# Miniprotein binders against q9bqp7: the designs that were tried, part 33

Target 1, 240 residues: q9bqp7
Amino acid sequence: VPQNWFPIFNPERSDKPNASDPSVPLKIPLQRNVIPSVTRVLQQTMTKQQVFLLERWKQRMILELGEDGFKEYTSNVFLQGKRFHEALESILSPQETLKERDENLLKSGYIESVQHILKDVSGVRALESAVQHETLNYIGLLDCVAEYQGKLCVIDWKTSEKPKPFIQSTFDNPLQVVAYMGAMNHDTNYSFQVQCGLIVVAYKDGSPAHPHFMDAELCSQYWTKWLLRLEEYTEKKKNQ
Key: E = the ipSAE of ESMFold2; O = the ipSAE of OpenDDE; V2 = 0.75 times the mean of E and O plus 0.25 times the DockQ between their complexes.

## First folded at step 3 (miniprotein)

Design p9
Fold by ESMFold2-Fast, scan of step 3:
Structure p9 (fold): chain B 240 residues (1-240), chain A 89 residues (1-89)
Amino acid sequence: as target 1 above (240 residues)
Amino acid sequence: SREELLERIKELIKKGDKLEALWLLFDYILKYPDNPEALIEVAELLLEMGRPEYARLVLEWAKDLAKKTGDPELIEKVERLEREIEERS
């Protein structure tokens, strides 16, 4: 149980469309400052088990590819992920000019992988947009807020070369999603409420992506775990 | 069994197959994450292999578990190994 509990949902907000909501998805830029990001908090508070699992994977890859090969591999994985996010932002944006530029981005196996998910996505309200939780003092950059099968979700797009059929196999991704959700629900730059999450794991070979839907109850459970990680991060920083 | 896996790891260390030994030590820790005595033994083997960076992580993990169980003997053993690592720095 966290020492300083704070609610994930904002009782003053609704998930229903408001007449004052912008017709174009929000894209608030991330400001550089000393406030920790969601990804930084998670990286600095990995469990000992997570650290050893990551190191084991790294050593196996270095054995297979060599140190230079490993650097090239990780650079390429990063670039592919960046291009995948750019393609999704283009696809989900109402701007006509963006679609004209993106022939190269639209042809990847990852985009083929998510087609069946995209057909169920509508009502996009935010894309590549910054969130800040002023009370809990953290920031983040979320991928997408849109309706998935009629439910307003924080959607996080992930790429993977290995199958991730269970939400447990996505590690900290549920924590990342609820951290963004809690920040957005209390950020004055936004007026709506998000109560659901969606983690979409896309595959390089075009195999159907795995959607991991998180209802309000599951989001609340992961929110408590996120608060514990945030508390752990704050304590580590005080001790320097 | 746990004992058989640990003996296999020790044999690999003696044969100089350091990378395979390291991988099996990581597998061992992940299979038995809640046993502070087992973690301490793994930290000792990591020190023998010349990997103090991993030994520090494992000892920190073991120390957290020992504090939760209230075992002062295990806490003292972890602190002794941590001092040994610092002296080697």
Scores: ipSAE 0.133, ipTM 0.617, lowest interface PAE 4.3, mean pLDDT 84

Design q1 (at its last look DockQ between E and O 0.41; V2 from the best seeds 0.00; counts 0 for: pae O 7.4 > 1.5)
Fold by OpenDDE base, look of step 5:
Structure q1 (fold): chain B 240 residues (1-240), chain A 87 residues (1-87)
Amino acid sequence: as target 1 above (240 residues)
Amino acid sequence: DEEERRELEEKIKELLERAREHLERARELAKKGDYEEAELEIWDAFLLIMEAEDLARELGSPELLERVEDLREEIYELLERIRERRE
């Protein structure tokens, strides 16, 4: 049980969208502060097992591709991920705010992969927007807040070359999603609350993406795990 | 069910034994200077102990969890020694 328990949901916020919700998705810039990001907390609190698995993957890739080949591969994966997020932001942004859509960004297997998910996405409230949890002292940049199948979700878009049909195969992604939810639900820059999460795993070959929906109960379970990771991070930083 | 519990214990013990076999192969490869291949064997050992750990937690067996941890420590020690020799 976390020593510093904090609720994921804010009882002071109504689940009802205020009728005054701006028609334009929020895009709050990430402030570069001494405050740790969700990603940093997760990376520094990985279990020895998780570190081992990642290092194994890295070493196998280096053996297969060479060191320079692995650097190139990693750079390409990062670039593909970035382009995918930029394309999604462009798709989900209102047409009036669309910078010249680089049509080339839309021609990806990943974009093809998520088309069936995008059909169920509506009511976009935030895109690439910073969240801060003032009490728990962490920040993050969330990909998207929108309705999925009529439920308001924090949506996290992931790219994969391998099928991830189970939420368990997404590693710490559920923790990232609930961390963003908890921060957003307590960030004064947001007037609304989210109760659900969605992880979308997009595939390079254009095969149908896997949606991993997280209801309020599952979000609460992962929130407890997130709090434990945050406590571990805080303890490690005090000992440094 | 007591039978299901016994089957799970046997599966965990099998996984630990297979992990130990990989660890011993890794030690032999490291002695030959085949550090890359040794590391691959260590990684296979580690996957098996991860599966064993998950099953041992499900079973709620402190004894089997201790055996998993002991073998994990041996794996990490060997991995560190291999890394130090590659540098």
Scores: ipSAE 0.015, ipTM 0.314, lowest interface PAE 7.4, mean pLDDT 85
Fold by ESMFold2, look of step 5:
Structure q1 (fold): chain B 240 residues (1-240), chain A 87 residues (1-87)
Amino acid sequence: as target 1 above (240 residues)
Amino acid sequence: DEEERRELEEKIKELLERAREHLERARELAKKGDYEEAELEIWDAFLLIMEAEDLARELGSPELLERVEDLREEIYELLERIRERRE
């Protein structure tokens, strides 16, 4: 029950894309400002339980690997995630069919993991594109907007070394998707809106990725939770 | 229900005792200079007192909430000393 509710969908905007399909997916550049990002809001509003579980995991890893080993491990995980997103952007961009691709970028278990999902993806509208909610004052960088099995979705790609490496990250993933969706639906850089979401969890060993489809009702439920997190973040910043 | 309240109170006391055990182990590890293992024990203690706090609020017991706060303060004091040495 947010104190200042705002709708996730824009009633003045069509949920049907234009008949003239764009040749190039949108890629709105991220503009630097003081407006908080989705990931910053979520990180700063984690529950005490999530914080304590994350710290316990970090300390277990440090005990096993040492502090330097843990820093190297997390750096490598970050690099692999970045390469995965770069590979997906290359695969999903129509211009890359006319340009030589980096074969090293495409050789990973994560890319193998998503192949069966990519067969169901079409009509790519945006890739690695900035979104801003002008009224609620937050920004984000969404991964992809495309049709999945005929439904136009905000698609978020996640890497995982295990099917569910920790429950907390799974809990916040739907909030991230709906936050991007709400921002896109109220961003003047976009002429259409999206009412569905998709979270795709890819695995390092190449096992088939798990899709998590979110219809409009489910998105609305998570939107309420996102608004509570944004409200909590705003109140925390006022007291600092 | 008197039986349900008694079971809840016993659970809270068990959680606090387990958290105290982790804190004691963390203190011994810190004396040995095993700061990484000491901090791991500290986070285990924090998780236990967080559960104890939630249950003590459900029970409505001010004295158990004070025990939670006292233990939390002891744990934070040790964590601060350990973190300073590890940085």
Scores: ipSAE 0.015, ipTM 0.476, lowest interface PAE 6.6, mean pLDDT 82
Fold by ESMFold2-Fast, scan of step 3:
Structure q1 (fold): chain B 240 residues (1-240), chain A 87 residues (1-87)
Amino acid sequence: as target 1 above (240 residues)
Amino acid sequence: DEEERRELEEKIKELLERAREHLERARELAKKGDYEEAELEIWDAFLLIMEAEDLARELGSPELLERVEDLREEIYELLERIRERRE
């Protein structure tokens, strides 16, 4: 248990939609500042296990592709992920201009992969939107907040070239989701409460995406792990 | 529901058993000075305990999570010994 434990859910908020909620999904821009991002906290507090796995993966890839090939590969993975997120934002946005702009990107295997998941997604509340936890002092940029099978979720879209998830981007995914959730639940720019998470792993070949649903209890468990990582980050920064 | 919990528990135990087998192979390889091969076995062990940990958390089993941590600690101890030998 973290020493400075703080609740993930806000008792002053309801998870039910109400008429005062905006009809257009929120898209609050991420402002650069000294406050650490969720991704920075996680990257700077990697476990020995994570460091070992990352180092071994990098060594193996360089042996297979060469140094230049490795750089090209990682650039392509990043670009494909960015393109996938842009396409999803376009698909889920009610605005015609955004959907029309990204129409040509909709034919990727990743988009085919998530079609069956998208059929269960509705009531979009936020897309590519910034969150800040003022009390715990961290920020993030979440992918999506929407109802999945009737449950309001923080939804995180992930890409994988293989049917099994890529280790680096998947390892801390539950922590990313709950960190965004806790921030949003305590961010004055938002008025609703999110209690569930969804990690969707899409595949390059178009095979069906794997949804990993996180109920409120599971989110609370991962929230405790996130708080420990945040505490570790704060202590490391204090010693610098 | 109860059947689903039993199946999940069985899967977690299977993953932990397979991870243990990889760890024991890693120990034998390390004894022979085959550190590169030992680390490949540790890689497989870590992947298995990561999956076991996620499932044990979903199941809500403190006992299985403790088994994951015990196994992870044993792997850390072996990695420390390997690094000392490869100094």
Scores: ipSAE 0.415, ipTM 0.815, lowest interface PAE 2.3, mean pLDDT 84
OpenDDE base, second read of step 4: ipSAE 0.014; ipTM 0.317
ESMFold2 (binder alone), look of step 5: mean pLDDT 84; pTM 0.805

Design q10
Fold by ESMFold2-Fast, scan of step 3:
Structure q10 (fold): chain B 240 residues (1-240), chain A 87 residues (1-87)
Amino acid sequence: as target 1 above (240 residues)
Amino acid sequence: DEEERRELEEKIKELLERAREHLERARELAKKGDYEEAELEIWDAFLLIMEAEMLARELGSPELLLRVFDLREEIYWLLERIRERRE
């Protein structure tokens, strides 16, 4: 029940290809500005449950690894995720647009994990591309927009380690996806409509990745939750 | 598919029942002043509730979502009581 409701889908747009070249994915650079990012909004509006889980996870990890060990562990998890995203962007980009391919970026347990998902991905329209919702005033950097099993999706790639999962990365994944979707659907830099989401959780040991598909109905449900988080963020800023 | 929908409903109910069991253990531990163990039980309850919420949303069940909400509120109440006594 957000007070400033706005639709996730744009009735003026189609999910069918138009005059744009299908062989060149969009890659709009993220510009630093005062408009809040999706990740900032979510970090500033964590639920009591999320705060509790994150605090207890940090306490456990620090007890096991020490303060410096914990910092090193989290830095390594972040670096592994970054490299995984770089490898996926390389794999999904057309060969002719890539100047160099790093063989080492294409070899990891995480890439092994997603092979079966990648076989169902085609028609890539955007990679590591900035989105802005001009009406709701937020920005983001999405991973990928492509067809998954014939459905145009905002695709978010996630990494997970067993037995020590990075719990923070699992909380708001659906909200990130729909926030990017809503922004893209209303961003003048894009001309198409996205109605579906896909969260892919890849595993370090190479075990098969888990795909979480979100149809239009589910995206609409999470969009309402995102609007409430955005509203909460805005109210907190007024009161600070 | 009606059978798939029913199986999903049963799984969600199982998750909620397991979360309830963890909450009741947390209550007993808190009564004994065993706050650290009580919070570990709350951790397990929250993980189960998160999965139940995700599946209930996928199923599109307002009834099951309300059950998730009610159980979460009970856990919040207990957690607040624990935090007050640990100050």
Scores: ipSAE 0.314, ipTM 0.756, lowest interface PAE 3.4, mean pLDDT 84

Design q11
Fold by ESMFold2-Fast, scan of step 3:
Structure q11 (fold): chain B 240 residues (1-240), chain A 87 residues (1-87)
Amino acid sequence: as target 1 above (240 residues)
Amino acid sequence: DEEERRELEEKIKELLERAREHLERARELAKKGDYEEAELEIWDAFLLIMEAEILARELGSPELLLRVFDLREEIYWLLERIRERRE
């Protein structure tokens, strides 16, 4: 259990849309500062299991591709992910039209993979937007906040070259999602409450993406785990 | 939904059983001094228990989650023994 508990949900907020909500999705730019990002906290507090898996994976990839080949591979994965996020932001922005979109960005297998998920996404409230938890002192850049099947969600888009399983693409996706959720729920730049998460794993070959929905109870469970990681990060920083 | 819950529970148990098989193979490889192959088996075991943990949390099963933690600790113990012998 965390030594310093703080709630993920804000009882002063509602997830229901109202007339005061902005017509255009929010896009708060991420400011450079000394406050740690969600990704840095997670990277600095990896579990023994995660360290072992990452080291073995890196070792194997270097053996197969060489050091230069490994760097090229990781660079390519990063670029594909960046392009996928740019395409999704364009698709989900209400001000965008087909004529204003880059046709080549929209033709990827990853975009084909998520089409059936996108049909269930509406009411977009934030895209590529910065969140800050002023009390817990961390920041993040979330992908999307929108309704998925009628539930307001923090949505995280992931790419994978292999069809299923989700767990092989990244280690801490649920923690990342709830960290953004908790920050947004207590960030004065936002007025609404998010209680659900969605991790969408898209596939390079266009196979149907797998949605991993997280209800409020599951989010609360992962939030406790996130608080422990944040506490570990803070203690490690003090002991330097 | 009762049927969905049963299917999820069965999947978690199957993942844990497969992870156990990899762990036991890792133990045998470590006994033979095949540490590199033992660690490859451990890698597969960890991937399986990570999936089992995610699903056990979704199911809300403290019993299955405890089984995940117990199996992970057994793997950590074996990894420490391998590390000691390689140094």
Scores: ipSAE 0.016, ipTM 0.577, lowest interface PAE 6.2, mean pLDDT 82

Design q12
Fold by ESMFold2-Fast, scan of step 3:
Structure q12 (fold): chain B 240 residues (1-240), chain A 87 residues (1-87)
Amino acid sequence: as target 1 above (240 residues)
Amino acid sequence: DEEERRELEEKIKELLERAREHLERARELAKKGDYEEAELEIWDAFLLIMEAEELARELGSPELLLRVFDLREEIYWLLERIRERRE
């Protein structure tokens, strides 16, 4: 149990639309500061298992591809992910000129992979937007907040490349989602409440993406684990 | 859905059994001094345990989560022994 427990949900908020809510999706820029990001906290509190898996993955990839080949591979994975997120932001954006400009990005296998998921996504409230938890002192940049099958969700888009998975992208995804959710629910830049999460894993070959839905109860369970990771991070910093 | 819960439970148990098999192979390889191969078996075991943990949490099964934790601890113990021998 975390020493400094704080609730994930804000009893003063609702997931229902308000007249005061902006008509366009929010896109608050992330400002780098001493305040730790969700990804920094998770990277600095990896378990022995996670560290071992990451080290072995790197060694096997370097053995297979060589040093230069490994660098090229990781650069390509990063570029593919960036293009995928840019395409999704364009598709989900209400701006007509942006959608037209990015037409070519829609032809990737990853975009084909998520088509059936996108049909169930509506009511976009935020895209590539910064969140901050002022009480717990952490920040993050979330991908998307929208309704999935009628439920308002923090949505995280992931790419998967078979047979060479990026092992780090498999770690802590549920914790990342609930960390963003808890921050958003207490961030004064937002007025609504999110109680559900969705992790969407898209495939390079265009095979149907896998949606991993997280209801409020599951989010609460992962929130407790996120608080423990945050506490561990804070303890390590204090002892340094 | 009761049938979906049953199928999920069986999948978790299969993942745990496969992870156990990798652990036993790793242990045998370590006894022979084949530390690199032993660590590859440990890598496979950890991937399976990681999947089993996520599914057990989704299912909400404390019993299966405890089995995951117990097996993970055994693998950590073996990994520490291998690391000592490689130093």
Scores: ipSAE 0.096, ipTM 0.626, lowest interface PAE 5.6, mean pLDDT 83

Design q13
Fold by ESMFold2-Fast, scan of step 3:
Structure q13 (fold): chain B 240 residues (1-240), chain A 87 residues (1-87)
Amino acid sequence: as target 1 above (240 residues)
Amino acid sequence: DEEERRELEEKIKELLERAREHLERARELAKKGDYEEAELEIWDAFLLIMEAEWLARELGSPELLLRVFDLREEIYWLLERIRERRE
């Protein structure tokens, strides 16, 4: 796949507010089918570096916690992440029914961690919403599309147990963000253009979250890398 | 901003230097047959390389990005040698 034939940005779309744009954030349900998801593509095309890091991390955790302890730990991490996303959807949604959920999680360290970031978030356009790139044939479920400091972004919320450099916890997050962005920009269910990404790493102890802003140029660079991963996935499927 | 660009370049170079040091420790450990310790050094080198790659892309420096790729290939080569001996 030539990278310049599949642009991340849609020249026929604007990131400026349009009177026809919905006032309520979009929440298109994900219809799971044979079309691969962004997460499936990334999981099936991990680099040697990523596979090594994941295997070594798992081995060390099992050595420290035991098999049952590791299973409990990973289940708890998954549950906390899910509750964090549900709380953020509730906070950012104008709908009363969503605001009534997750009162206990709203008091968590993770929510405290992102308060400073949330003050700069406005103009929410989509929450927990499905995207599909019809031409490239992949789907995804993005967390949030909103303005961050005046720029329309695909926002991805992440949790971390320890304050760490972003890279030590999240090796495919930039690819995930740009994959969602490219899909949304070419999905007929959406009418606007997103050119920026934001990865927010929240901390359990309430320490200030780290925002990792991705401008249009950086998004274009990661889009090229995403296209290579998607091509690799497609080739592996042909050979299976 | 020229000062911000300089600081980012220096940070990337520091990360690459630290990754190189971990790689050299891994080489010495592998020569001694200490494969488990060598792989721990490789783990640290990969984390540093990942951060350097992120920052090099943010900076928009093909030269620094190529240095990241070159160092990663050296680590892959060593890791392949270690894995072959642990079969």
Scores: ipSAE 0.348, ipTM 0.768, lowest interface PAE 3.0, mean pLDDT 83
Fold by OpenDDE base, second read of step 4:
Structure q13 (fold): chain B 240 residues (1-240), chain A 87 residues (1-87)
Amino acid sequence: as target 1 above (240 residues)
Amino acid sequence: DEEERRELEEKIKELLERAREHLERARELAKKGDYEEAELEIWDAFLLIMEAEWLARELGSPELLLRVFDLREEIYWLLERIRERRE
């Protein structure tokens, strides 16, 4: 049980988004403060086993591709991921900002992969927007807040070359999503609350993306795990 | 037993120094905007730190383990900054 329990949901905020669809998604810039990011907290609190598994993977890839081949592979994966996020931001942004749609960004297997998910996405409230949890003292940059199948979600877009059909195969991504939810729900820059999360795993080959929907109950479960990771991080920092 | 301990200590120190070199290269690359290559250097540093941590625990050296932890924190901090700049 976390020593410093804090709710994921804000009782002072209405569960119903106010009916005024903001015409423009929020894009709050990330302020670089001494405050740790969600990503930092998760990385620094990885288990020895998680770290070991990542390393074994890297060593195998180097063995297969060589060092230069692995560097090239990694660079390409990162570039593709970045382009994918840029393309999604362009797609989900209001049409008036779409004048400079680089058509080349839209021609990717990842974009093809998420088309069936995008059909169910509406009511975009935020894109690449910073969130801060003032009480728990962490920050993050969320990909998207939108309605998925009529439910307001924090949406996190991921790229993969391998199928990830189970939420467990997304590693700490569920923790990231709930961390963003909890921060947003208590960030004064946001007037609404989210109760659901969505992880979308897009595939390079254009195969249908896997949506991992997180209801309020599942979010609450992962929130407890997030709080434990945050406490572990805080304790490690005090002992340094 | 003492010779084996000394060899382990030297190996840990070597790994830590090599990891620091990778971290410095990563910082330089990040300053240039080469975030992809910077991240690769960080991961190489991280590998070395993991091996150093394992060996330091086997040796039972709190001092070397602390150095491992300090360098690991620097690695994570830099990795986060690089990712935040890429994203």
Scores: ipSAE 0.000, ipTM 0.211, lowest interface PAE 11.4, mean pLDDT 83

Design q14
Fold by ESMFold2-Fast, scan of step 3:
Structure q14 (fold): chain B 240 residues (1-240), chain A 87 residues (1-87)
Amino acid sequence: as target 1 above (240 residues)
Amino acid sequence: DEEERRELEEKIKELLERAREHLERARELAKKGDYEEAELEIWDAFLLIMEAEDLAEELGSPELLLRVFDLREEIYWLLERIRERRE
């Protein structure tokens, strides 16, 4: 049980659209660098298990690829993820500047991997948009807020290379999603309520992506864990 | 669906059993001073425990979550012993 508990859902908001007119997806730019990001909080509060697995994975990869090869590999994985997110934003955005798509960007196996998921995505409300929890003092940049199979979700797009998965990408994905959800639900730049999450793991070879749907109850459970991680982060900063 | 719930319980128990097998192999390797191989077994055990924990949370089973926590603590204890002896 966290000492500084705060609700994930906002009783003043509804997940049912209030406006009769359709809106363009929101894209609030990320501005405040002093306030910790969700990713920083999670990176600074990894469990002993997570640290061990990450360190062993790094050692194994360095043995296989060499130090320079490992740096190139991790740089390439980061670039692939960035391009995947750019392609998804282009596909889901109604903006005219993104209507002219880079065909090479859209040819990746990752995009093929998510096609069956994208067929169930509609009503996009936010893309690559900043969120801030003013009371709990953290920020984040979420990938997407849209309806998945009729339910409004915070959607997080992940890439995975099998059989060499980034172990770290599996650890805290649910916490990341609910942290964004809680921030958005209390951020004055947004007017709607999100109660569900979706983590989509896409594969480089085009194999069907794995959707991990999180209902309101599951989101509430992970929210409690996120509050504990945030509390741990705050306490660590006081001891430094 | 009761059958789906039962299938998830069996899957979680299987993951925990496999994780325990890795832990026991790690203990035997550590006794022999094969710390590198012991840590590889611990690595496999942690991956299985992570999957078991996610499924147990989805299922909402306090009993299975407690088994996850207990097994993880046993591995933490062994890992501390290995780290002490490798210094």
Scores: ipSAE 0.015, ipTM 0.566, lowest interface PAE 6.8, mean pLDDT 82

